VHH binders against ATP synthase subunit gamma, mitochondrial (ATPC). Designs and how they scored, part 37

Target 1, 283 residues: ATP synthase subunit gamma, mitochondrial (ATPC), of Arabidopsis thaliana (Mouse-ear cress) (q96250)
Amino acid sequence: ISTQVVRNRMKSVKNIQKITKAMKMVAASKLRAVQGRAENSRGLWQPFTALLGDNPSIDVKKSVVVTLSSDKGLCGGINSTVVKVSRALYKLNAGPEKEVQFVIVGEKAKAIMFRDSKNDIVLSVTELNKNPLNYAQVSVLADDILKNVEFDALRIVYNKFHSVVAFLPTVSTVLSPEIIEKESEIGGKLGELDSYEIEGGETKGEILQNLAEFQFSCVMFNAVLENACSEMGARMSAMDSSSRNAGEMLDRLTLTYNRTRQASITTELIEIISGASALEAAK
Key: E = the ipSAE of ESMFold2; O = the ipSAE of OpenDDE; V2 = 0.75 times the mean of E and O plus 0.25 times the DockQ between their complexes.

## First folded at step 17 (VHH; framework vhh_8dlx_2)

Design r3 (from w3 with N60A P61D; at its last look DockQ between E and O 0.88; V2 from the best seeds 0.71)
Fold by ESMFold2, look of step 17:
Parts: C-alpha cells; structure tokens; sequence
Structure r3 (fold): chain B 283 residues (1-283), chain A 123 residues (1-123)
C-alpha cells in the first residue's frame, strides 16, 4: 500500500464532506423560504371540510391516486414512502368493477412507478419546483388534472412537514360533485347545504362543481408546499449524516495515513541499513 | 408523427346543426383525453369541452346544452355535434390533445392541435 493512495482517498472524502455541508446549507435556506407558507396553507380549505367531507374510506368505482414526490433525490425516504402509500391505496381500492389510476407529480415517483405501474399512470408532471411555487401555478396544475382525469375520488398522497427529522405520510381525499350529491341524498354531510340559503343564479350542481374545484386547488397547494418542506428537511438530515460519516471516515484514513507513512519510513531505513550492510559484506 | 385533422366545417344557416370530425393518427388515440377549442374572429381561444378515455364528457358551462362530444376509438375519430347554431358560433374549431407526460417548465396547455376547420354561421 502507498501513502499517496491513502492521501488521495483522504482528499476525495474531504471533498465529499465539503459538498454535503454546502448541500445542507442550501436545503436549510430553501426550507426557511417556504415553511411559513406551507403552515398557512393548511387552513385554506378547513372551513369546508365538514361540509364536503374528507372520507378516505368511501367506496367508489373510479379512484385516482395523486402521488407527490420530488424532482431531486438525496432526501432520505421521502419519495419511497409516498410510492409505498400510493401502492397500498391501489390495493385497497382495486377490485371487480373498480378502477384505480395514478397521477404522478415529480421525477422520483415517476421513475419508480414507470417500471411496474406505467399502464395505470394517466398523467405525469415533472419540474414543478423549478419555478417558484404559488397558488396560481398550483391551481393551473389542479385544473390540468380535473379536465384530463376522470374520478369519483382523488387521493392526494404527500409528506406533511413536522420538522427536519419528522414528516408524516398523509392522504387527503377530494370527491367528485356526483359522489358528493349522492352522499347528500342518503343523509350525509352535504345535506346541510340544502338548509343554507344561497344567493345568485347558480344551480346546486354548478355550486358543487365550483366548490370541488376550489377544494382540490387548496388541498393541492397545501400538499405541494408541505412536500417541498419535507423534501428540504429530509435533505438537510441526509446531508448532515453524510457530512458526519465523511468526517469519521477521514479520521480513520488519517490514522491509516500516519501508520502507512511511518511504515514506509521504516522500510526505507531498513533498505539504507541493509544496503550499508551489503556494502560492508562486499568488502 | 402525431396528426389531428379537422373536417366538416363550412357555411351553414342559423338554427341548423353541424357535426365536426377530427381524424387522429400517429398515437394511441384511446389513451388520451381529447378536447375541442374554438376561436372566433378577433377573439381569444375558447375551450368547448373534453371527452375522457371512458367516453364521459365535460363541457364549458355556457355550451353544455348546445354541444355533444363523442369519440370512436375504432376509427381514431373525435366528433363535435353542435345544435341550434347562431352567428356567435362562427369560429375556427380545433381538436386538441392533452399530454399524458409533461414537464412544467415546457408546459403548453395542449401538445398537439389540428390546423382547424372554419365554421361560418350566416344567412
């Protein structure tokens, strides 16, 4: 073994440590920029939840799972977790006379699910986070989904942000206006809508359509922001761990380097002494 | 390789009905949600409605009593039936395809359009 080989490995590990520390700092900055907005978006639809429901257990014929993932990796298990939940929802909702389809947001879930679920993917969007997130952009994405994907229930799967060390896999459900109206007729939550006096010229069907569209845009906006926060928090944690591991590896390599250097000096001294002895013997 | 070709336009009298066709080629037609859009002279684009893979439809509120969209997956053809035509229905009518996979940074609402067919409603 050679001291130069050990030095080269030390240099590589030190560069890795530098890069992961920088990536941690970038993720921390991005998290601070978006975290307050994610928390504020949690209340956008809350007043209407009791009216329209959030019932993940409702039995419907056409379920659509909207899987939110990141475009970039190195964020721990964020993306594998939403894929796992999405597959569980597929299994729970599939059956005779029942259909489950996927809408995928983000490159990472797309890459995983294209391998074995491509025929069930009806829509896939990448690079959402390359532009600054705002309600207008996410509402356009929500409209894309509503106008191009037929559903009885949408199940939005994302990671709700708690902290840089904790995120919660979460499912939010949005029902189609047809299912909401059917639930009202059997004495469900929507029956309260008939008791309210609603001004204007819109029919009940038009009101339900507008409310469902607004609900979906609000839920999507919160989900996208929450998932962005969870991505940045998970990336901070992963980069912090990588930096510490690189530091420990560097410590071990430093010890190896010192032992190798000392052994090389000892070998060189033995050759000098042995050469002097051979020179003496040749006398 | 994707092509959408509208036909069936022309001059028609008010109150009449007209059916437009859109012949699709170069893609798996039954995998896509298809749309009709129109543009009246000097005005912006107006979305008419869609038809999902299943055959279910969704229409603009102002048009839902006047139009019917249908599809024939065996002939890769999209149809727009318009009833009780009025002068305000004079427009170029386009069929359009929504992309199944897209990137947000390169987003267009529809990835392929036909060249359109002109419908003129006049006496």
Amino acid sequence: as target 1 above (283 residues)
Amino acid sequence: EVQLVESGGGVVQPGRSLRLSCAASGFTFDDYTMHWVRQAPGKGLEWIGNIYRSGSTFYADSLKSLVTISRDDSTNTLYLQMNSLRAEDTAIYYCARFPKYYSWSGRETFDYWGKGTLVTVSS
Scores: ipSAE 0.677, ipTM 0.865, lowest interface PAE 0.9, mean pLDDT 84
Fold by OpenDDE, look of step 17:
Structure r3 (fold): chain B 283 residues (1-283), chain A 123 residues (1-123)
Amino acid sequence: as target 1 above (283 residues)
Amino acid sequence: EVQLVESGGGVVQPGRSLRLSCAASGFTFDDYTMHWVRQAPGKGLEWIGNIYRSGSTFYADSLKSLVTISRDDSTNTLYLQMNSLRAEDTAIYYCARFPKYYSWSGRETFDYWGKGTLVTVSS
């Protein structure tokens, strides 16, 4: 291997290291921008859980899995994890008289799931995170889903942000007003809804509808923000790892370069000596 | 080519009923959620309701008691039954298709619209 070849490789690896470091910094900046919002949004869905309970295992006929993924890659396994969980939910909730459909958010999950689950995808939305999303925008997305996808239960799959190096695949469940009403008649946590007095002129059904819509919007808003944080965190981690690997590679290449250089010098020296000897012999 | 063609509009007296039709062509009709929207003179677009693929419906609260949406997938036709029409119901009525796949950055509420049919409620 020539010294030039090694040098060229070193240059390439060094460029990779620089790029990945830069990408890490960009991801870090974006994480800082979204993390505070995500944290603040965590309080939005809590009252609903307190009121309605958590019903992840509810048995319904129509389940819709909302899979939240990133549009861009280089963020580790967060997208594959979300898809895995989504597929698991499909298997758990599918049956002869049960329908499971997918709403896919993000290009990466779309790319994966279109290969084998295209017929079960009822809605796909991409480029959601091109710009920072606010509550109003997510509410519109929620409205799109509600007005175009029939469900008994919405199961939102996303990565909850814990730290730069840790995310938790999470499923949040939102029930349709009809299911809430039905379950409230049976009892349990939802049965406690009847203990609340309805103020105003609205019917119970109208209130439940509004409640479900608002819950879904809040849950979606939080989920989108959490997922964004997770994406940025994962990207940071991935880029950091890449940078480190590049650094290690550079170290190895440096050793190789030095060895190659020394060998080359030795060869040149031998050639010089040989040439000199030949000249002397010719005299 | 995807086409949506509304029909059935006209002048009606208050209290009367009217049924609008929307003929769909150029796509797999039964694969889409369809919508009715209207635009009254000088007002913005108002969502009336939808019908899912299953035939289930979702309505605006203000119109729930006044409208019924149905579909016939065998004829690729969407219907809007309106009852007890009022002067306030005067509008151009549109049927529209919601896309299955879209980009958020280029989001349009509906990917295809009909030309609309005018309903005038007047005594």
Scores: ipSAE 0.850, ipTM 0.950, lowest interface PAE 0.5, mean pLDDT 93
ESMFold2 (binder alone), look of step 17: mean pLDDT 83; pTM 0.825
ESMFold2, look of step 18: ipSAE 0.597; ipTM 0.807
ESMFold2 (binder alone), look of step 18: mean pLDDT 83; pTM 0.827
OpenDDE, look of step 18: ipSAE 0.704; ipTM 0.877

Design r4 (from w3 with K64Q; at its last look DockQ between E and O 0.88; V2 from the best seeds 0.75)
Fold by ESMFold2, look of step 17:
Structure r4 (fold): chain B 283 residues (1-283), chain A 123 residues (1-123)
Amino acid sequence: as target 1 above (283 residues)
Amino acid sequence: EVQLVESGGGVVQPGRSLRLSCAASGFTFDDYTMHWVRQAPGKGLEWIGNIYRSGSTFYNPSLQSLVTISRDDSTNTLYLQMNSLRAEDTAIYYCARFPKYYSWSGRETFDYWGKGTLVTVSS
């Protein structure tokens, strides 16, 4: 056991502890900057959700799973959780005459799912959070998806923010205009649309298209904001855990250092006593 | 090198039909959603529609009755069929490809465009 080796290790662990505490503070600041916006966006489409539905159990032939993940790591299990839910949705909705495809947002889910699901991934976008998140930015992404992905139902998978120590894996479903129109004509959950008076020069089909596009943009905006909050909360928790582990390691190294020093002092005392005895014998 | 080459444009009388072709090379054509876009003289770009990998189509609602998009994956060719042409359909017609994998910071709407083919509808 070397006193120098222990001392050098203690310095390294102290630095790691300082860095993780600082990273926790930065994540907390970023969370507060986005949390209010995420909460405010939760009601953006809510009045129309009862009219248009978000039914994840509706039986459709073409399902698309939109998996939202982070671009950066050190955020606990939020990315593995959305991948697990996305794979479960694949198993639930795949079958004869049915297809399931993925749209992936974020580098972390892309890295995981490219290994074994690449043939089912029809779009992937990364670095969305590199610029400040706003509705215009997310609306452009939503338009890209709508114009480049064929679907009967989109299932958006994300982590809804609850607190810095809790997030809820969530699936929000958006139906295609064709499915909405079919359900409204047979008088199901969507049948109330026909009971409202529609004014203007647009056809029912054009109105349903506009509503579905708006619904998807709003759901995506909320989901992206929620996932950003969950990322920051999970990062705070991960950094707190890392700082605590560093503190425990520092405690253990301190004990080792004290024991190493005690052994060295004991050896020096024995040598001093032995030397004094040898001098007395020489007299 | 990805290439998209439109053909079939020219002068057409009102009420006639015209089919445009887009020959694709340098990529796996059947992996991509393909689009048609047009630009009338002095106007901005107008999206016409797309065709998904499955062969299903989605059209600009204002043009839906005029156009049909199809693809032949065996010849790597995208088609635009236009019927009952009118003078307002005079434009340069482009085919375009949308990227499957991209970063937001380097984002472009379509990653490859053809040079376009001019359609002039006149009597």
Scores: ipSAE 0.567, ipTM 0.776, lowest interface PAE 1.2, mean pLDDT 83
Fold by OpenDDE, look of step 17:
Structure r4 (fold): chain B 283 residues (1-283), chain A 123 residues (1-123)
Amino acid sequence: as target 1 above (283 residues)
Amino acid sequence: EVQLVESGGGVVQPGRSLRLSCAASGFTFDDYTMHWVRQAPGKGLEWIGNIYRSGSTFYNPSLQSLVTISRDDSTNTLYLQMNSLRAEDTAIYYCARFPKYYSWSGRETFDYWGKGTLVTVSS
């Protein structure tokens, strides 16, 4: 191996190291921008859970899995994890008289799931994260889903942010007003809804509808923000790892370079000496 | 080419009923959720309701008691039955298709609209 070849490789690896380091910093900056919002949004869905309970295992005929993924790659396994969980939910909730459909958010999940689940995808939304999303925008997305996808239960799959190096695949469940009403008649946590007095002229059905819509919007907003944090964290981690690996590679290549250089020098010296000796012998 | 063509509009007296039709062509009709929207003179667009692929419907609460949406997938036709029409129901009525796949940055409410049919409610 020539010293030049090794040098060129070193240059390439060094460039990779620089790029990944820069990408890490960008991801870190974006994470800082969204993390506070995500944390603040965590309180939005809590009252609903307190009121309605958590019903992840509810048995319904129409389940819709909302899969939240990133549009861009280089963020580790967060997208594959979300897809895995989504597929698991499909298997758990599918049956002869049970329908499961997918709403996919993000290019990465779309790319994966279109290969084998195209017929079960009822809605796909991409390029959601080109700009920072606010509640109003997510509410519009939620409205799009509600007005175009029929459901008994919405199961939102996203990565909850814990730290730069840790995310938790999470499923949040939102029930249709009809299901809430039916379950309230049976009892349990939802049965406690009957203990609340309705103020105003609205019907119970209208209230439940508004409640469900608002819940879904809040849950989606939080989920989108959590997922964004997770994406940035994962990307940051991935880029950091890549940068470190590049550094290690550079170290190895440096050793190789030095060895190669020394060998080359030695060879040159031998040639010079040999040439000189030959000249002397010829005299 | 995707086409949506509304029909059935006209002048009606208050209290009367009217049924609008929307003929769809150029796409797999039964694969889409379809919508009715209207625009009254000088007002913005108002969502009336939708019908899912299954035939289930979702209505604007303000109009729920007054409208019924149905579909015939065999004829690729969407219907809007309106009852007890009032002067405030005067509008251009549109049928529209919601896309199954879209980019958020280029989001449109609907990817295809009809030309609309005018309904005038007057005594």
Scores: ipSAE 0.840, ipTM 0.945, lowest interface PAE 0.5, mean pLDDT 93
ESMFold2 (binder alone), look of step 17: mean pLDDT 83; pTM 0.826

Design r6 (from w3 with S56N; at its last look DockQ between E and O 0.50; V2 from the best seeds 0.64)
Fold by OpenDDE, look of step 17:
Structure r6 (fold): chain B 283 residues (1-283), chain A 123 residues (1-123)
Amino acid sequence: as target 1 above (283 residues)
Amino acid sequence: EVQLVESGGGVVQPGRSLRLSCAASGFTFDDYTMHWVRQAPGKGLEWIGNIYRSGNTFYNPSLKSLVTISRDDSTNTLYLQMNSLRAEDTAIYYCARFPKYYSWSGRETFDYWGKGTLVTVSS
């Protein structure tokens, strides 16, 4: 291997290291921007969970899985994880008299799921994160989803942000008003809903409808923000790892370069010496 | 090839009813949300309403009492029932398909349009 080849490779690896370092910093900045929002949004869905409970294992006929993914890559395995969980939910909830449909948010999940689940995808939305999403935008998305699907249960799959190095695949379940009503009759936490007095002229059904819609929007908003945090965190981690790897590679290449250089020098010296000796022998 | 063909347009007297049809072909019709849009002479496009896969319908509030959208998935046909037509309802009426896959920032409202059918309300 020529010294020049090694040098060129070193240059390439150094560039990779610089780029990944820069990308890490960008991701870090974006994470800071979205993290506070994500944290604040947690208070939006929590009251619903307190009121309605979490019923991830509820057996229903119509399930809609909302898969939240990133639009851009280089964020580790967060997208594959979400897809994996979504597929698992499909298997768990599909049957002869059960229907599962997918709503996909993000290009990466779309790309993966479109290959094998095209017929089950009812809606796909991409490029959601080009601009920071606000509640109003997510609410519109939620409304679009609700208008497009029939559901007994909405199952939102997203990566909950824990730290830069940790995310938790999470499923949040929103039940239809009809299912809430049915479950409330059976008892449990949902049965406690009957203990609340309805103020105003609205029917129980109307209230439940509004509640479900609002819950879904809040859950979606939080989920989108959590997912964004997870994406940025994962990207930071990935870029950091890449940068470190590049550094290690550079170190190795440096050693190789030095060895190659020394060998070249040695060869040159030998040639010079040999030439000189030949000249002396010829005299 | 995706095709949408509107029919049923024509000249009608004020107060009359008219039913428009949109024949869809070249795609799985029951998988798509369908819309009706109209364009009056010299005016911009006006959204009339839509029907989702679920059969749920939404209407322009200004027209809700006067229009009904329905679909027959067995025949791949979209319908627009218009009642109590007025002169201001004179327009070219289009059926349009809403995409299943779209970009949030570049939400194309529709990916395919019919050629339209002219409705003229005149005494």
Scores: ipSAE 0.639, ipTM 0.834, lowest interface PAE 0.5, mean pLDDT 92
Fold by ESMFold2, look of step 17:
Structure r6 (fold): chain B 283 residues (1-283), chain A 123 residues (1-123)
Amino acid sequence: as target 1 above (283 residues)
Amino acid sequence: EVQLVESGGGVVQPGRSLRLSCAASGFTFDDYTMHWVRQAPGKGLEWIGNIYRSGNTFYNPSLKSLVTISRDDSTNTLYLQMNSLRAEDTAIYYCARFPKYYSWSGRETFDYWGKGTLVTVSS
């Protein structure tokens, strides 16, 4: 084991430490930029859920699982978790005369699910988070889904943000206007709308369509923001752990380096003394 | 090569009906949601409606009473039936395809368009 080999290893570990610290700082900055908006968006759809009903376990013929994932890796289990939940939903809802399809947001879930679920993927969108997220962008994505994917129920799978060390796999359900109207006819909260005179010429169906579309855009907005926060928090934690491990390895290498240097000096000193003894004997 | 070719346009009197066709080739037609879009003289593009793989449709509310979209997957053909036509319906009518896979940064809504077919509602 040479001193130079240990020193070269120390340089490599220090570079890894620098890189992971930089990645942590970038993720922290991105998290701070979006965290308040994610928390504030958590209540946007609550009034609409109260009006439109809340039956997330309803058995429907056509389920669409919207899997939210990241475009970049190095964020712990964020992406594998949503894929696992999405596959579980597929198994629960598949059957004779029942159809389950996937809408995938993000490159990481796409890469995983293309290997064994490609025929069930009806829409895939990548690079959503390339710019700062806002409601307008997510509303356009929601419109893309509504106008191009047919569903009775949308099951939105994402990671709800709790902290840089905790995220909660979450499923939010949005029902089609047709299913909402059917459920309202059996005495749901929307049944109060049946008792009111609707002014302005719009039908109950048109009102339900508009409300369901707005509900979906609000739920999607929150889900995308929550998942972005969870991604950044998980990335911070992964980078912090990597930096800490690199620091511990560097400490151990420093001790090895010092011991190797000391052993080399001791060996050279013994050789000098041995040579001096031979010169004295040659007198 | 993906191709969309509209046909069936022409001059029609107000109050009459007209059916437009869109012949699709170069892709698996029955795997896509298809759309109709129109552009009146001097105006921007106006979305008419879609048709899902199942044959179910969703229409622009302002045009809902006028139009019916259908598809024949055995002939790869998309149709737009227009009834009770008015002078305001004079436009170039396009069929369009929505992509299954896209990048947000390169989003253009529809990835392929036909060249359009002109409908003129006049006496």
Scores: ipSAE 0.726, ipTM 0.895, lowest interface PAE 0.8, mean pLDDT 84
ESMFold2 (binder alone), look of step 17: mean pLDDT 83; pTM 0.828

Design r7 (from w3 with S54T; at its last look DockQ between E and O 0.02; V2 from the best seeds 0.00; counts 0 for: pae O 2.5 > 2, placed apart)
Fold by OpenDDE, look of step 17:
Structure r7 (fold): chain B 283 residues (1-283), chain A 123 residues (1-123)
Amino acid sequence: as target 1 above (283 residues)
Amino acid sequence: EVQLVESGGGVVQPGRSLRLSCAASGFTFDDYTMHWVRQAPGKGLEWIGNIYRTGSTFYNPSLKSLVTISRDDSTNTLYLQMNSLRAEDTAIYYCARFPKYYSWSGRETFDYWGKGTLVTVSS
């Protein structure tokens, strides 16, 4: 291997290292920007979970799985994970008299799921992650989903942010008013809803409808933010890893370069010495 | 112009009660569901509860026994009664409007917020 070849490779690896480092910094900056928002959003949906309970295993006839993914790649396995979980939910909730439909958010999940689940996708939304979504935008999305799908249960699949190096695939379940009412009659956590006094002219159904819609919007908002954090964290981690790997490669190449250079020098010296010796012999 | 103005905040001792008010103007108050949200220092937003147009209320279960939301449509005022206040209740309290009866329909869920009123619970 020529010294020039090694040098060129070193240059390439160095460029990779620089690019990935820069990407890491960008991801870090974006993470900082969205993390505070994610944290601020937690108090909006948590009360609903406390109020209505978390019912991921509820048996219903109509399930809608909302799969939240990124639009951009280079963020590790976060997108494949949510797709995997979404598919698992499909299998778990599908049956002869059970319907499961997908709502896909993000290009990456769309790209994956359209290959094998196109017929089960009722709505896909992309290009949402150009900028961090605000509450208004997510609420519009939530409203669009509610307008276009019939459901007993909405199952929102997203990556909950823990740290730069850790995310947790999470499923949040929002029940239809009809299911809430039905379950409340059975008792349990939802049965406690009966303890709330409904004052005024609204029917219980109307109250539950409004509550469900509001819950869904809050849950979606948090989920989108959490997912964004996870994306940035994952990207940051991935880029960091890549940069480190590039660094290691560069070190190895440096050693190789030095060896090659030394060998070349040695060869040159031998040639010079040999040439000199030959000249002396010719005298 | 739509305006929400919270009032009634201040420094209170633990165990005391406090009543916050939110004065609404610039819109038909009785057409809207209203919410109370708070934000403690260094913490995120926490939903307290809401009140529907007809007076029905829902509360954060963690706060249900301690808070009561009411409204007076004749004066366009939203109220938050808080009892047995604790240090952890220290926060900025906001009133927020839900523009449609829990229907987004292209509108922001909370299209208007007050500026908030600070409640400090300290001995």
Scores: ipSAE 0.036, ipTM 0.484, lowest interface PAE 2.5, mean pLDDT 87
Fold by ESMFold2, look of step 17:
Structure r7 (fold): chain B 283 residues (1-283), chain A 123 residues (1-123)
Amino acid sequence: as target 1 above (283 residues)
Amino acid sequence: EVQLVESGGGVVQPGRSLRLSCAASGFTFDDYTMHWVRQAPGKGLEWIGNIYRTGSTFYNPSLKSLVTISRDDSTNTLYLQMNSLRAEDTAIYYCARFPKYYSWSGRETFDYWGKGTLVTVSS
């Protein structure tokens, strides 16, 4: 092993360590920026769920699965997991006279699902996270989805953030006003809406439409924030592991370098290093 | 080249009906959700409604009782049926295509528009 070859290998490993540390720090900064907002947004739609019902497994004809993924990799299995859940939802809701369509957010789920599900993908949006997430931008995305998909049930698939090292694949369901009305005829929840005063003269149908649209925008906002947190946490974990592995490799190379340098240089030692080793493959 | 060409506009009397057409070419028409939008003189754009690739429709609630959107995928044609026309319906009517795949940073709400067809409701 040449002293120069070991030094060049050390430089390569140090660059990997530097890059992964930088990526970890960027992910940590992004996580800090959104984590509190994600946690605070979890309660935005809870009252609407109580009012509008929470029977998401009802048999419906038109299901739309909104799959939230990242645009960048190196974040563990968060993207493959949402694809697996989305495919499971497809199997559960597909059948005679039943349709399932996909809306894909994020490049990684798009890349996976284009291979075998492209004809069922009605929309795909990438680069949502190029800018800081805010409610206004996510509400525009929610409106784009509502204006361009036909649904009885929207199933939002994302990774709920639990901690830097843990995420929970989650499905949140928003029902169409038509399905909500049918559910209320069986249960009394929509009848309780009739007990509230309605200022301004809107019909019950108009109120339900506005509530369902607001519910979807709030659920989407929470889901996007949760998924961003989970992505950043998973990326931090992946980058920490990579940086640690690079550090261990650098330590081993430093020992080799120092040992080689301390020993008297001989033609045989130089020839062994220059002849062949795993370090020659690294340059 | 994607093209959308509206036709069927003109002068009509109040209370009458009119059907507009949008001829589509240069893309797989039946893969896309299509929309109608109008612009009254001196006003902003007003969304009329859409039709999904399955043929189901969704309308602006203020116009729901007055309009019907249909599509014929065999002729690549989008239709807007308007009934009980009023002077307020005077506008340039556009058909528009919503993109299936787009990036948020370079996003457009509709990626292709027709040139529009003028409808004038006057007695």
Scores: ipSAE 0.485, ipTM 0.690, lowest interface PAE 1.3, mean pLDDT 82
ESMFold2 (binder alone), look of step 17: mean pLDDT 83; pTM 0.828

